# VHH binders against q8el04: the designs that were tried, part 11

Target 1, 306 residues: q8el04
Amino acid sequence: MKSIQVQQLVEEFNLEVLAGEDHRERTITKSRTHRPGLEFIGYFDFFPMERVQILGKKEINYLHQLNEQERDIRIGNVVNYHPPCFIVTSDQDGLTYLKKYCHAEQIPLLRTKEATVDFMAKVDHYLTRKLAPEIAVHGVCMNVLGIGILIRGESGVGKSELAHTLLGRGHRLVADDIVVLKRLSHKTILGTHNDKNKEFLALRSVGLLNVVRAYGSRAFQDETRISLDIKLSKWEKDSLHNELEFETQYRDYMGVSVPSIEIQLQPGRDVAGLIEAAANNWYLQQQGYSAAEDFMNRIEWQDGDD
Short names: E, the ipSAE of ESMFold2; O, the ipSAE of OpenDDE; V2, 0.75 times the mean of E and O plus 0.25 times the DockQ between their complexes.

## First folded at step 4 (VHH)

Design s09 (framework vhh_7xy4_2)
Fold by ESMFold2-Fast, scan of step 4:
Structure s09 (fold): chain B 306 residues (1-306), chain A 120 residues (1-120)
Amino acid sequence: as target 1 above (306 residues)
Amino acid sequence: QLQLVESGGGLVQPGGSLRLSCAASGFTFSDYAMAWVRQPHGKGLEYIATISGSGGSTYYSDSVKGRFTISRDNAKNTLYLQMNSLKPEDTAMYYCAKDEYWGRSFFDYKGQGTQVTVSS
């Protein structure tokens, strides 16, 4: 199971350690944070104890309104579930009771100066990326006009040569040979390089090329959201092409559906140009209603008849 | 007729080792990257490792990095997973996969799997 240590959150977000300094090696396995609320009134059904527990102004104010005996009981009951850590937001003080229980149960108690909602969003984003399910696939990953494109196909079909052509046109390489894909959400796949193939492109007859050294830093990008899947295939005389169906295709990566197109390699075909067209078309479609509104407004204005 | 046949699983003590094999047929083995994935009982599919068609590039999930080694013999159309320092958490059904069959497609094109149980 993917995990990170509490120490990694301390370093990433410059958190102050209030208690449990010797227990920062505790692991976090869940990508979302949680704010305890019903737990303070004794309802623990579905309590996500494996999540980082965030204590904002609402949580601390409630606890500070309890008498000492009730506060001790309520906090003790939550701490006894042994979450990875507690983080107090908005630089709140008067936390001696929390330090006491976190020390006794060997749980880190951390503090940030940041406001609750913004801090939670940043931590959720960080944890989602670090704990994301991942796979590695054979192909080339490019960024073309801001669009992340995964180019796949069997060995020898010309993927790396196509990538080089796209580099010559000002587009950016993310990864060659092995592309690491991370599922950040139900809708988002992130493509990146492995540690070994960073900045390298392998070309027949030329050999191994460092694209940053050859074309400058703009020719390389560390990662990109995958927006399009492209399958390169070789044209075959006896290949049955199904021309009876007109339908958008999708490819599934870890439960995320990505639009997919197949491009057959034919002599004289500008495949790089087709990829640029596909990227531009995706961009226009993602502009959605705004782009359509501009076009329709111009037509209606010219005609004078709505 | 793509076929993937996994073997080499079994019962092993914590800290032990196993070597899994996957015999591939029905496609040009060296033209495709291959992967190992696992599914613990009652849980989702977990990615383990990928190896490129030539065997020159590998990638491992953090949970197995340093303990497992993926390799291939293209002359024999066989994929391997050497598993060392096995933990109870490694208990799962292990599957060999051609990398183009991820996600929903994976379930249509995976082999039958081989069970690994790490228990004392």
Scores: ipSAE 0.299, ipTM 0.735, lowest interface PAE 4.6, mean pLDDT 84

Design s10 (framework vhh_7xy4_2)
Fold by ESMFold2-Fast, scan of step 4:
Structure s10 (fold): chain B 306 residues (1-306), chain A 120 residues (1-120)
Amino acid sequence: as target 1 above (306 residues)
Amino acid sequence: QLQLVESGGGLVQPGGSLRLSCAASGFTFSDYAMAWVRQPHGKGLEYIATISGSGGSTYYSDSVKGRFTISRDNAKNTLYLQMNSLKPEDTAMYYCAKDEYWSRSYFDYKGQGTQVTVSS
């Protein structure tokens, strides 16, 4: 299972460490945060103790209304489940009792200036991406007319040269050579770059090109949802089955089905134009239009007699 | 035609090291990216690492980053995984895969694999 350390949250969100400074290596394995409430009144059935525990104004105000003995019991019962960490929101103060228990049980106690709901949304978003199932595939990822396209093919087929042509047409590079794919949900694959190769495109004659420096910031995008898969292949003279392309094909990425098309590279073929056409056709399909079905329906009507 | 044969697994103590090999045949090895994936007993597939056809680019899952190194010898048509600082949670059947296979969600495309067991 994938995990991150509490230290990574401290760095990402600039969190203040109130206690447990030497225990920031504790691991987080769950992508959702939790806000304890019923646990403070003794109900622990279904308590998600493996989640980051967020203490907002409601939680802290309730604890501050308890007498010292009751507060010690309620806090001790929650802390004894050993969650990864506690984060206090809204820069709340008067936390000496929490520092005491978190220190005793070796659990990080952190603080943020941000409001509870917005902070939880940001942390959930970050954890979802960091803990998402992922693979890395050979290819190029582009954003073309607002949709993410994964371009695959064997080494040397001309993927990087095609990416450069698409950049010249105003489209955006996401990743070259290795594309990282993350499954955010059963319906969503996100494509992104390897951070080390961010903004770079390798061209056979020119060498390594930084696309932002060469073409401006609009030429690069950090990530994109994958809407189309394209396989580039070399044209084969004896290929007998490339005449009919009416049925939509799909490729599976970690259980998510993505529409897939194959484009053969032939001398003089405008492959970049075909990719732009595929992107436009994707929008029509999202609106419920199928050109293949429309064409077949028209053939059926053509054969009808009065 | 296409054949991938994994080897090098075995029983090791926590903190130990192993080197896995994958012998490839039936295709032009240097034209394709290669990956290592693993499956613990009774659990789903876990992606480990990818290496480009030339060997110039690599990517690692966070669970193995800094501990495992993927490499290849294109002259020998062989893929390697150097595993250092092994942990009990690394116990799994390990598979190598050609670039079009590790993106698929199930075992229908997997070879025999090589078992790695890390005892405590």
Scores: ipSAE 0.474, ipTM 0.804, lowest interface PAE 2.5, mean pLDDT 86

Design s11 (framework vhh_7xy4_2; at its last look DockQ between E and O 0.05; V2 from the best seeds 0.00; counts 0 for: pae E 25.6 > 2, placed apart)
Fold by ESMFold2, look of step 5:
Structure s11 (fold): chain B 306 residues (1-306), chain A 120 residues (1-120)
Amino acid sequence: as target 1 above (306 residues)
Amino acid sequence: QLQLVESGGGLVQPGGSLRLSCAASGFTFSSYAMAWVRQPHGKGLEYIATISGSGGSTYYSDSVKGRFTISRDNAKNTLYLQMNSLKPEDTAMYYCAKDEYWTKSYFDYKGQGTQVTVSS
């Protein structure tokens, strides 16, 4: 699984190292930070000790109100869970027992001048992108009418030729042949290139085409959220399955369900037009759906904040 | 079932030494901080020393700092207290305790204790 080192966090956010300097190669595998306020008062149920631990004004001021013996004990109890590191925000001081225990338990103790809420948001976003699971899939990724589309199908079915048709209609290429998918959350997949295939489209009989040189810089986009999955299949003249489909199907990528449509490459069928229609229909439909998810996400985050 | 058994107490003259032991069972010893607590006759409990689960960190009350040493052997599930330069005021029943429970209900999981008596 993906991890980063505490050293990478120190460099990214210019953190002061107060203890555990030789142990900055410790790894971080969780993308959310945590404030251990409840744990300092003795409630350890569901303590996410694998997360980066953030010590804001509330935590530090509480510890300073304790007598020395209680401060020592409560700090020791939390550090004994061996989280990857501790970060003190708002340039706070008076950290004698934190330094003592972090040194003894070989855990980095770090400090920033940034305020707690702003700093946590920055670190959470950074870790989410750095730790995002990713896979590489064979296919073509495009942005059609502002909607990210992953096109898949058997080798030789015509995926790259369809992409070229869509480029000629003013849409954007993200990746041809190899598409890197990154899961940013339980509901969000990004599609991007692998740098090696950036800006290139491989066409039979033509060879490699640089789409920026052929169509201008507007023909290329580094990444897009994947909203639709399109399976291309060979047309079979006598197939009874070609004419009837109203059930929306889904394809799973790393636990994220993406709506999926199967399109046969029937001669004379405007497949590019069907993709444009699907993208437009998805866009119009999702505005109410996205509002509902956003509402629930906002309520969830408010309840979790201190 | 959780159990803490103290031993090593006894009668000693002022200036003498004793080594207390605490045998722990019924929990993953190395995952928890441990403490020594004492109670002089007719008085309240006094917190003496704490050691982290790994054994890497220690804390001592001012009354024993420099004279007592807490240690642990995680392979043997045993907590120790080396007591040097003993004074009559160190006379007390000595208990070991699972420090994690202090944050929820401290000292509920102490042993039967071992008596230390310092007199000339």
Scores: ipSAE 0.000, ipTM 0.075, lowest interface PAE 25.6, mean pLDDT 81
Fold by ESMFold2-Fast, scan of step 4:
Structure s11 (fold): chain B 306 residues (1-306), chain A 120 residues (1-120)
Amino acid sequence: as target 1 above (306 residues)
Amino acid sequence: QLQLVESGGGLVQPGGSLRLSCAASGFTFSSYAMAWVRQPHGKGLEYIATISGSGGSTYYSDSVKGRFTISRDNAKNTLYLQMNSLKPEDTAMYYCAKDEYWTKSYFDYKGQGTQVTVSS
């Protein structure tokens, strides 16, 4: 099972450590956060103890209304389930009782200045991405007209040069050379960079280009949902090839089927234009239009005419 | 025609090291990225690492980052995985894969693999 350490949340969200500083190596395996509520009134059926526990104004205000003995019992019962950590939102104070139990049970107690709902959304988003199953593939990932496109092919086929052409047309780079693919759900593959390659494009004769510095922040995007897979191949002069296809091909990425197109690099071919056409065609298909079905239906109507 | 032959596995104690090899044939090895994946007995495939065709770029899963090193020798058509600080959780059948195969949560092409067992 994939996991991250509490320390990674501390760094990502600049969290204050109130207790359990020596235990930040504790692991998080669940992508959703949880706010204990019913647990403070004694109901523990289905308590998601493996989740990061968030204590907002409702939680802290309720605990502060209890007498000290009742509060100690209530929080002690929750802490005894040993969740990965507790995070107090909205820069709330008066937390000596929480520090006591978190210290005793060796559980990190953290604090943020952010409001509860917004903070939880950010943490859930971060954890979903960090805990997602992932692989890395060789290629280029671009965002073209809002469509995430994975461009792959053998080394030297011209992927980086094609990416630069697409940048010149106003499209956005996500990753060059190594593309990290994450499965966010049974329907969604996310493409991103490997952090170290962030914003860089390698071009023969030019060298490394930082696309943000060269073309502005609009030329780069941290991540994109992968909607199209494109395989670039070398043109084989003696091969008879018809690339007009009426059936959609798919490539499997971690159990998610992605539409796949093969484009041969022929002299004089506008491959960037073909990629733009593929992105536009994807939008039409999402709106329920299929050019292939329309064409085939017109043939069938013609064949039915005596 | 395409063939991948894994070797170098064995029984090792926790904290030990092993070097796995994958001999490739039937394609232009240097033109394709390669990966290592593993499968513990009775469990699904787990992605380990990727290396670009030139060997200039690598990526590792978090479970092995800092302990495993992927490398290749394009003159010998051979892929390697240097495994250090081995843990019982690393016990699995290890497979090498060309980029068209390791993208699946399971994959059609499986070489014989090489078994790694980490036990005290």
Scores: ipSAE 0.577, ipTM 0.848, lowest interface PAE 1.8, mean pLDDT 86
Fold by OpenDDE, look of step 5:
Structure s11 (fold): chain B 306 residues (1-306), chain A 120 residues (1-120)
Amino acid sequence: as target 1 above (306 residues)
Amino acid sequence: QLQLVESGGGLVQPGGSLRLSCAASGFTFSSYAMAWVRQPHGKGLEYIATISGSGGSTYYSDSVKGRFTISRDNAKNTLYLQMNSLKPEDTAMYYCAKDEYWTKSYFDYKGQGTQVTVSS
């Protein structure tokens, strides 16, 4: 199970440390934050104690209204579950009692100036990405016309060369050779690089090319949602798979189904153009348009008039 | 000076009852949660129960839940522990403590204690 340290949150979001400075090594294993408002009033059913706890204005105001003795009990009950950390939002003050409890229980108490809802969204996004299951696959990940594409194929089929052509057409490289796929949800796969290959394109006969240095910052994207899987294959004379596959095929990545198409590489064909076409087609499909259905409807109408 | 003075301990038979009292002085009694803890001979301190300053909230350890009742009279600056259905395993020195932190382990002040012995 993937985990990060509280220290990483502190660094990522530039959080102020109010208490528990020596315990920032505590681990976070859950990708969603929690507001423990109900828990402060004594309701603990399904308390997600492993989550980062966010204390917004509602929570803090409630605590401020309590007597010292009530605060002791209410805060103590929550702290005793030993969540990874508490983060107070909106730069709220008067946190002496929280500091005391957090210190005693060795739980980091952190603070940010950011508003609660916005901050929680950012943290959730960050944690989801950092804690996401991941696999590495061989291929090229590109963003074409805003659509993330995973390009696969045998070694030497020309994936990197194709990537270079797409770069020349104004598209963006995400990763070459090794693509890291992250499962963000049951419906979402993210493609990214492995840090080592960041911004590099490996071209046969040329070597390693830094695409940002060569083509500018617009030539590279750090990560992209994978919306389309494309398998490149060599053209075999006898296998004219002329079959307009009307049915969408899918490839599974960690339980997420991604639409998949196969492109046979033939001499003289504009493969980059085909990828662009595929991206556009995918986009249209997302808008509810099916070219195949439209075409079939047109054919049926013509046959009825005879 | 903060003082806590426990009383009411003694020898009782199994199944019997005792009521402990703790007289508090030297601080604003009603402003603080109070707790009872006990220490069996040769063992460490064990948390028993806590009551909020107002008396509106009470909490118990699993070992005494349903048998013991913590209460307080803020007008008299007195904390109480009603102990029913006493068992030999309840034998211990009982202490009244100021419970500043609901950590079940941190007590800033405790009294001299009162001995409770449950024996046939």
Scores: ipSAE 0.005, ipTM 0.245, lowest interface PAE 12.2, mean pLDDT 87
ESMFold2 (binder alone), look of step 5: mean pLDDT 83; pTM 0.845

Design s12 (framework vhh_7xy4_2)
Fold by ESMFold2-Fast, scan of step 4:
Structure s12 (fold): chain B 306 residues (1-306), chain A 120 residues (1-120)
Amino acid sequence: as target 1 above (306 residues)
Amino acid sequence: QLQLVESGGGLVQPGGSLRLSCAASGFTFSDYAMAWVRQPHGKGLEYIATISGSGGSTYYSDSVKGRFTISRDNAKNTLYLQMNSLKPEDTAMYYCAKDEYWGTTYFDYKGQGTQVTVSS
């Protein structure tokens, strides 16, 4: 199971620790935060206790309207489910009762100056990325004309040289050799580098290049949503060297279907130009146009003519 | 030699349930993500679900979310698929597949498959 520690949230968001200083190593496994509401009136059937619990002005104002005994009971019942931590937003004060129960149950109590909605959005974004299921694949990830493209193929097929050609055409490198793919949702795969290969491109004869230092910040992008998968293959004498593919093919990455095309490396072929054409065709398909469907429909209509 | 042996398929009525199993051998089972894929008669392979090596992360195709549950028992080198609320559209040959450390889930099956038929 992927997890991060509460300590990582403290560091990332500069959170103040009000209680549970010695328990910052508690783990967070869920990517969305939660604001308790019905739990304060005793309804726990669907309480997402594994989520980071956010206490905004609505939550704190409600608790402050209760007498001390009732407040202690209500917050004690919530804390007894042992969520990873509580975070109070908007720099709110008067939290002695929360400190008491969080200390007793060994749960971090944290505070931020940020407003609830903005803070929750930032934390949800951070947790989604850190807890996202991920795999590492060999290949190159580029951003071409605003879309993320994963280029794969056997070792030595020329993926890094192709990446350099695309850089020369104004496109951006995301990752070379090792591409980290993160599943952000059932529809979204994010491609990124690992920290070790950030900004590096390996070229035969030249060696290892830092593309930002060599070509400027425009040459690099930290991450991109994957919209196209490209398989590079070497042409062989007994395979068709000029293929037309009329049906959209897909490759699944962690349950997300990504359009996939295969490009054979033929002598003299402008593979970079084909990748640019594929990116432009992707935009047309998003607008509802398919050249293959149009072509097939024309053939069918002609063949139906007596 | 890597071997994957699926079992648990059969004939079931719409709304019924089945539990599929896949017995794995020839590799360190807990080091690899595992997937279930299916192929209806006369159609292409369809990805159904995957599970990480530890079992901590799972992913499902939209067609089975909420109805199917993938799980694994690393001590027994066995992958499972619990199928509930079965529909005629779920009729297919079901295969388990192994993901490589650097690989991705693709319609790559290694087993002989187990047939699931949903019919009244």
Scores: ipSAE 0.000, ipTM 0.119, lowest interface PAE 18.5, mean pLDDT 81

Design s13 (framework vhh_7xy4_2)
Fold by ESMFold2-Fast, scan of step 4:
Structure s13 (fold): chain B 306 residues (1-306), chain A 120 residues (1-120)
Amino acid sequence: as target 1 above (306 residues)
Amino acid sequence: QLQLVESGGGLVQPGGSLRLSCAASGFTFSDYAMAWVRQPHGKGLEYIATISGSGGSTYYSDSVKGRFTISRDNAKNTLYLQMNSLKPEDTAMYYCAKDELWGSSYFDYKGQGTQVTVSS
């Protein structure tokens, strides 16, 4: 089970540590944050205690309206479930009572200057990516006409050279050599770099190229949803007839089905142009149009005509 | 036929080290990236590390980064995982995988694996 430490949130969001400094190694396993509300009135059924607990102005104002004795009871009851940490938003003060309970139960109490809704959205986004099931695959990831494309093939088949050609045509590099794939949902695979290969493309005879320095910042993108899978293969004469397939093929990545196309590297073939055509065809299919179905229907009409 | 045979697991104390091996056959080993994955008892598969076909690029899960090192010997068609500073949470059955097979059911073609148990 994937997890991160509270310390990683402290570093990523530059959080102030108010209590529990020695317990920042506590683990976070859930990608959504939670704001306790009904828990403060004693309802704990379905309390998502494994989530990071966010205390915004509404939560803090409510607690500050309670007398000291009732406040102690309400906070103690929530803290006793031992969530990973508490984070107070909007740089709120008057938190001595929270510091005491978090210290006693060895739970980090953190603070941010950011507003509640914006901060929660950023943390949920970060946790979703960090906790997502992931694999790393050999290939190139590009963004072409707004869609993410994973380009695979055996070593030496020309994937990086093809990526360079696509960069020259105005498309964006996401990752070369090692592509990190993250499953964000049953429908979504995200492609990204491994940080070390960020902005780099390796070209035979040339060496390492920094794409941003060579082509500008618009030539690089940190991540993209994978919409198409492309397998590059070496040209074989007897395989040419199989490329006129009208049935959509799919490749499964961690339980997510991605449309897949095999392209053979033939002498004189504009493979970059074929990838651009595949990207345009993907948009048409998202709008409910199938060129293959239209073509087959026209053949059927011709056979039925006198 | 593609075959992957894992070995090198065993019982080790916390803080100890083990080196796992995976012997590959039935394909051109150097043309494909390879990965290590693990499955703790009663849990799902957890990704550990990937190495490119040439061995020039690696990627590690955050849970093992700095402690584990993936490597390969293309002349011997063998993949390795050097595991240092082992923790009880590293206890799992370890499997090697050809990365081209990502997206298929791991049940269908995982070998026996090699068991790593970290306890006193």
Scores: ipSAE 0.412, ipTM 0.757, lowest interface PAE 2.8, mean pLDDT 85

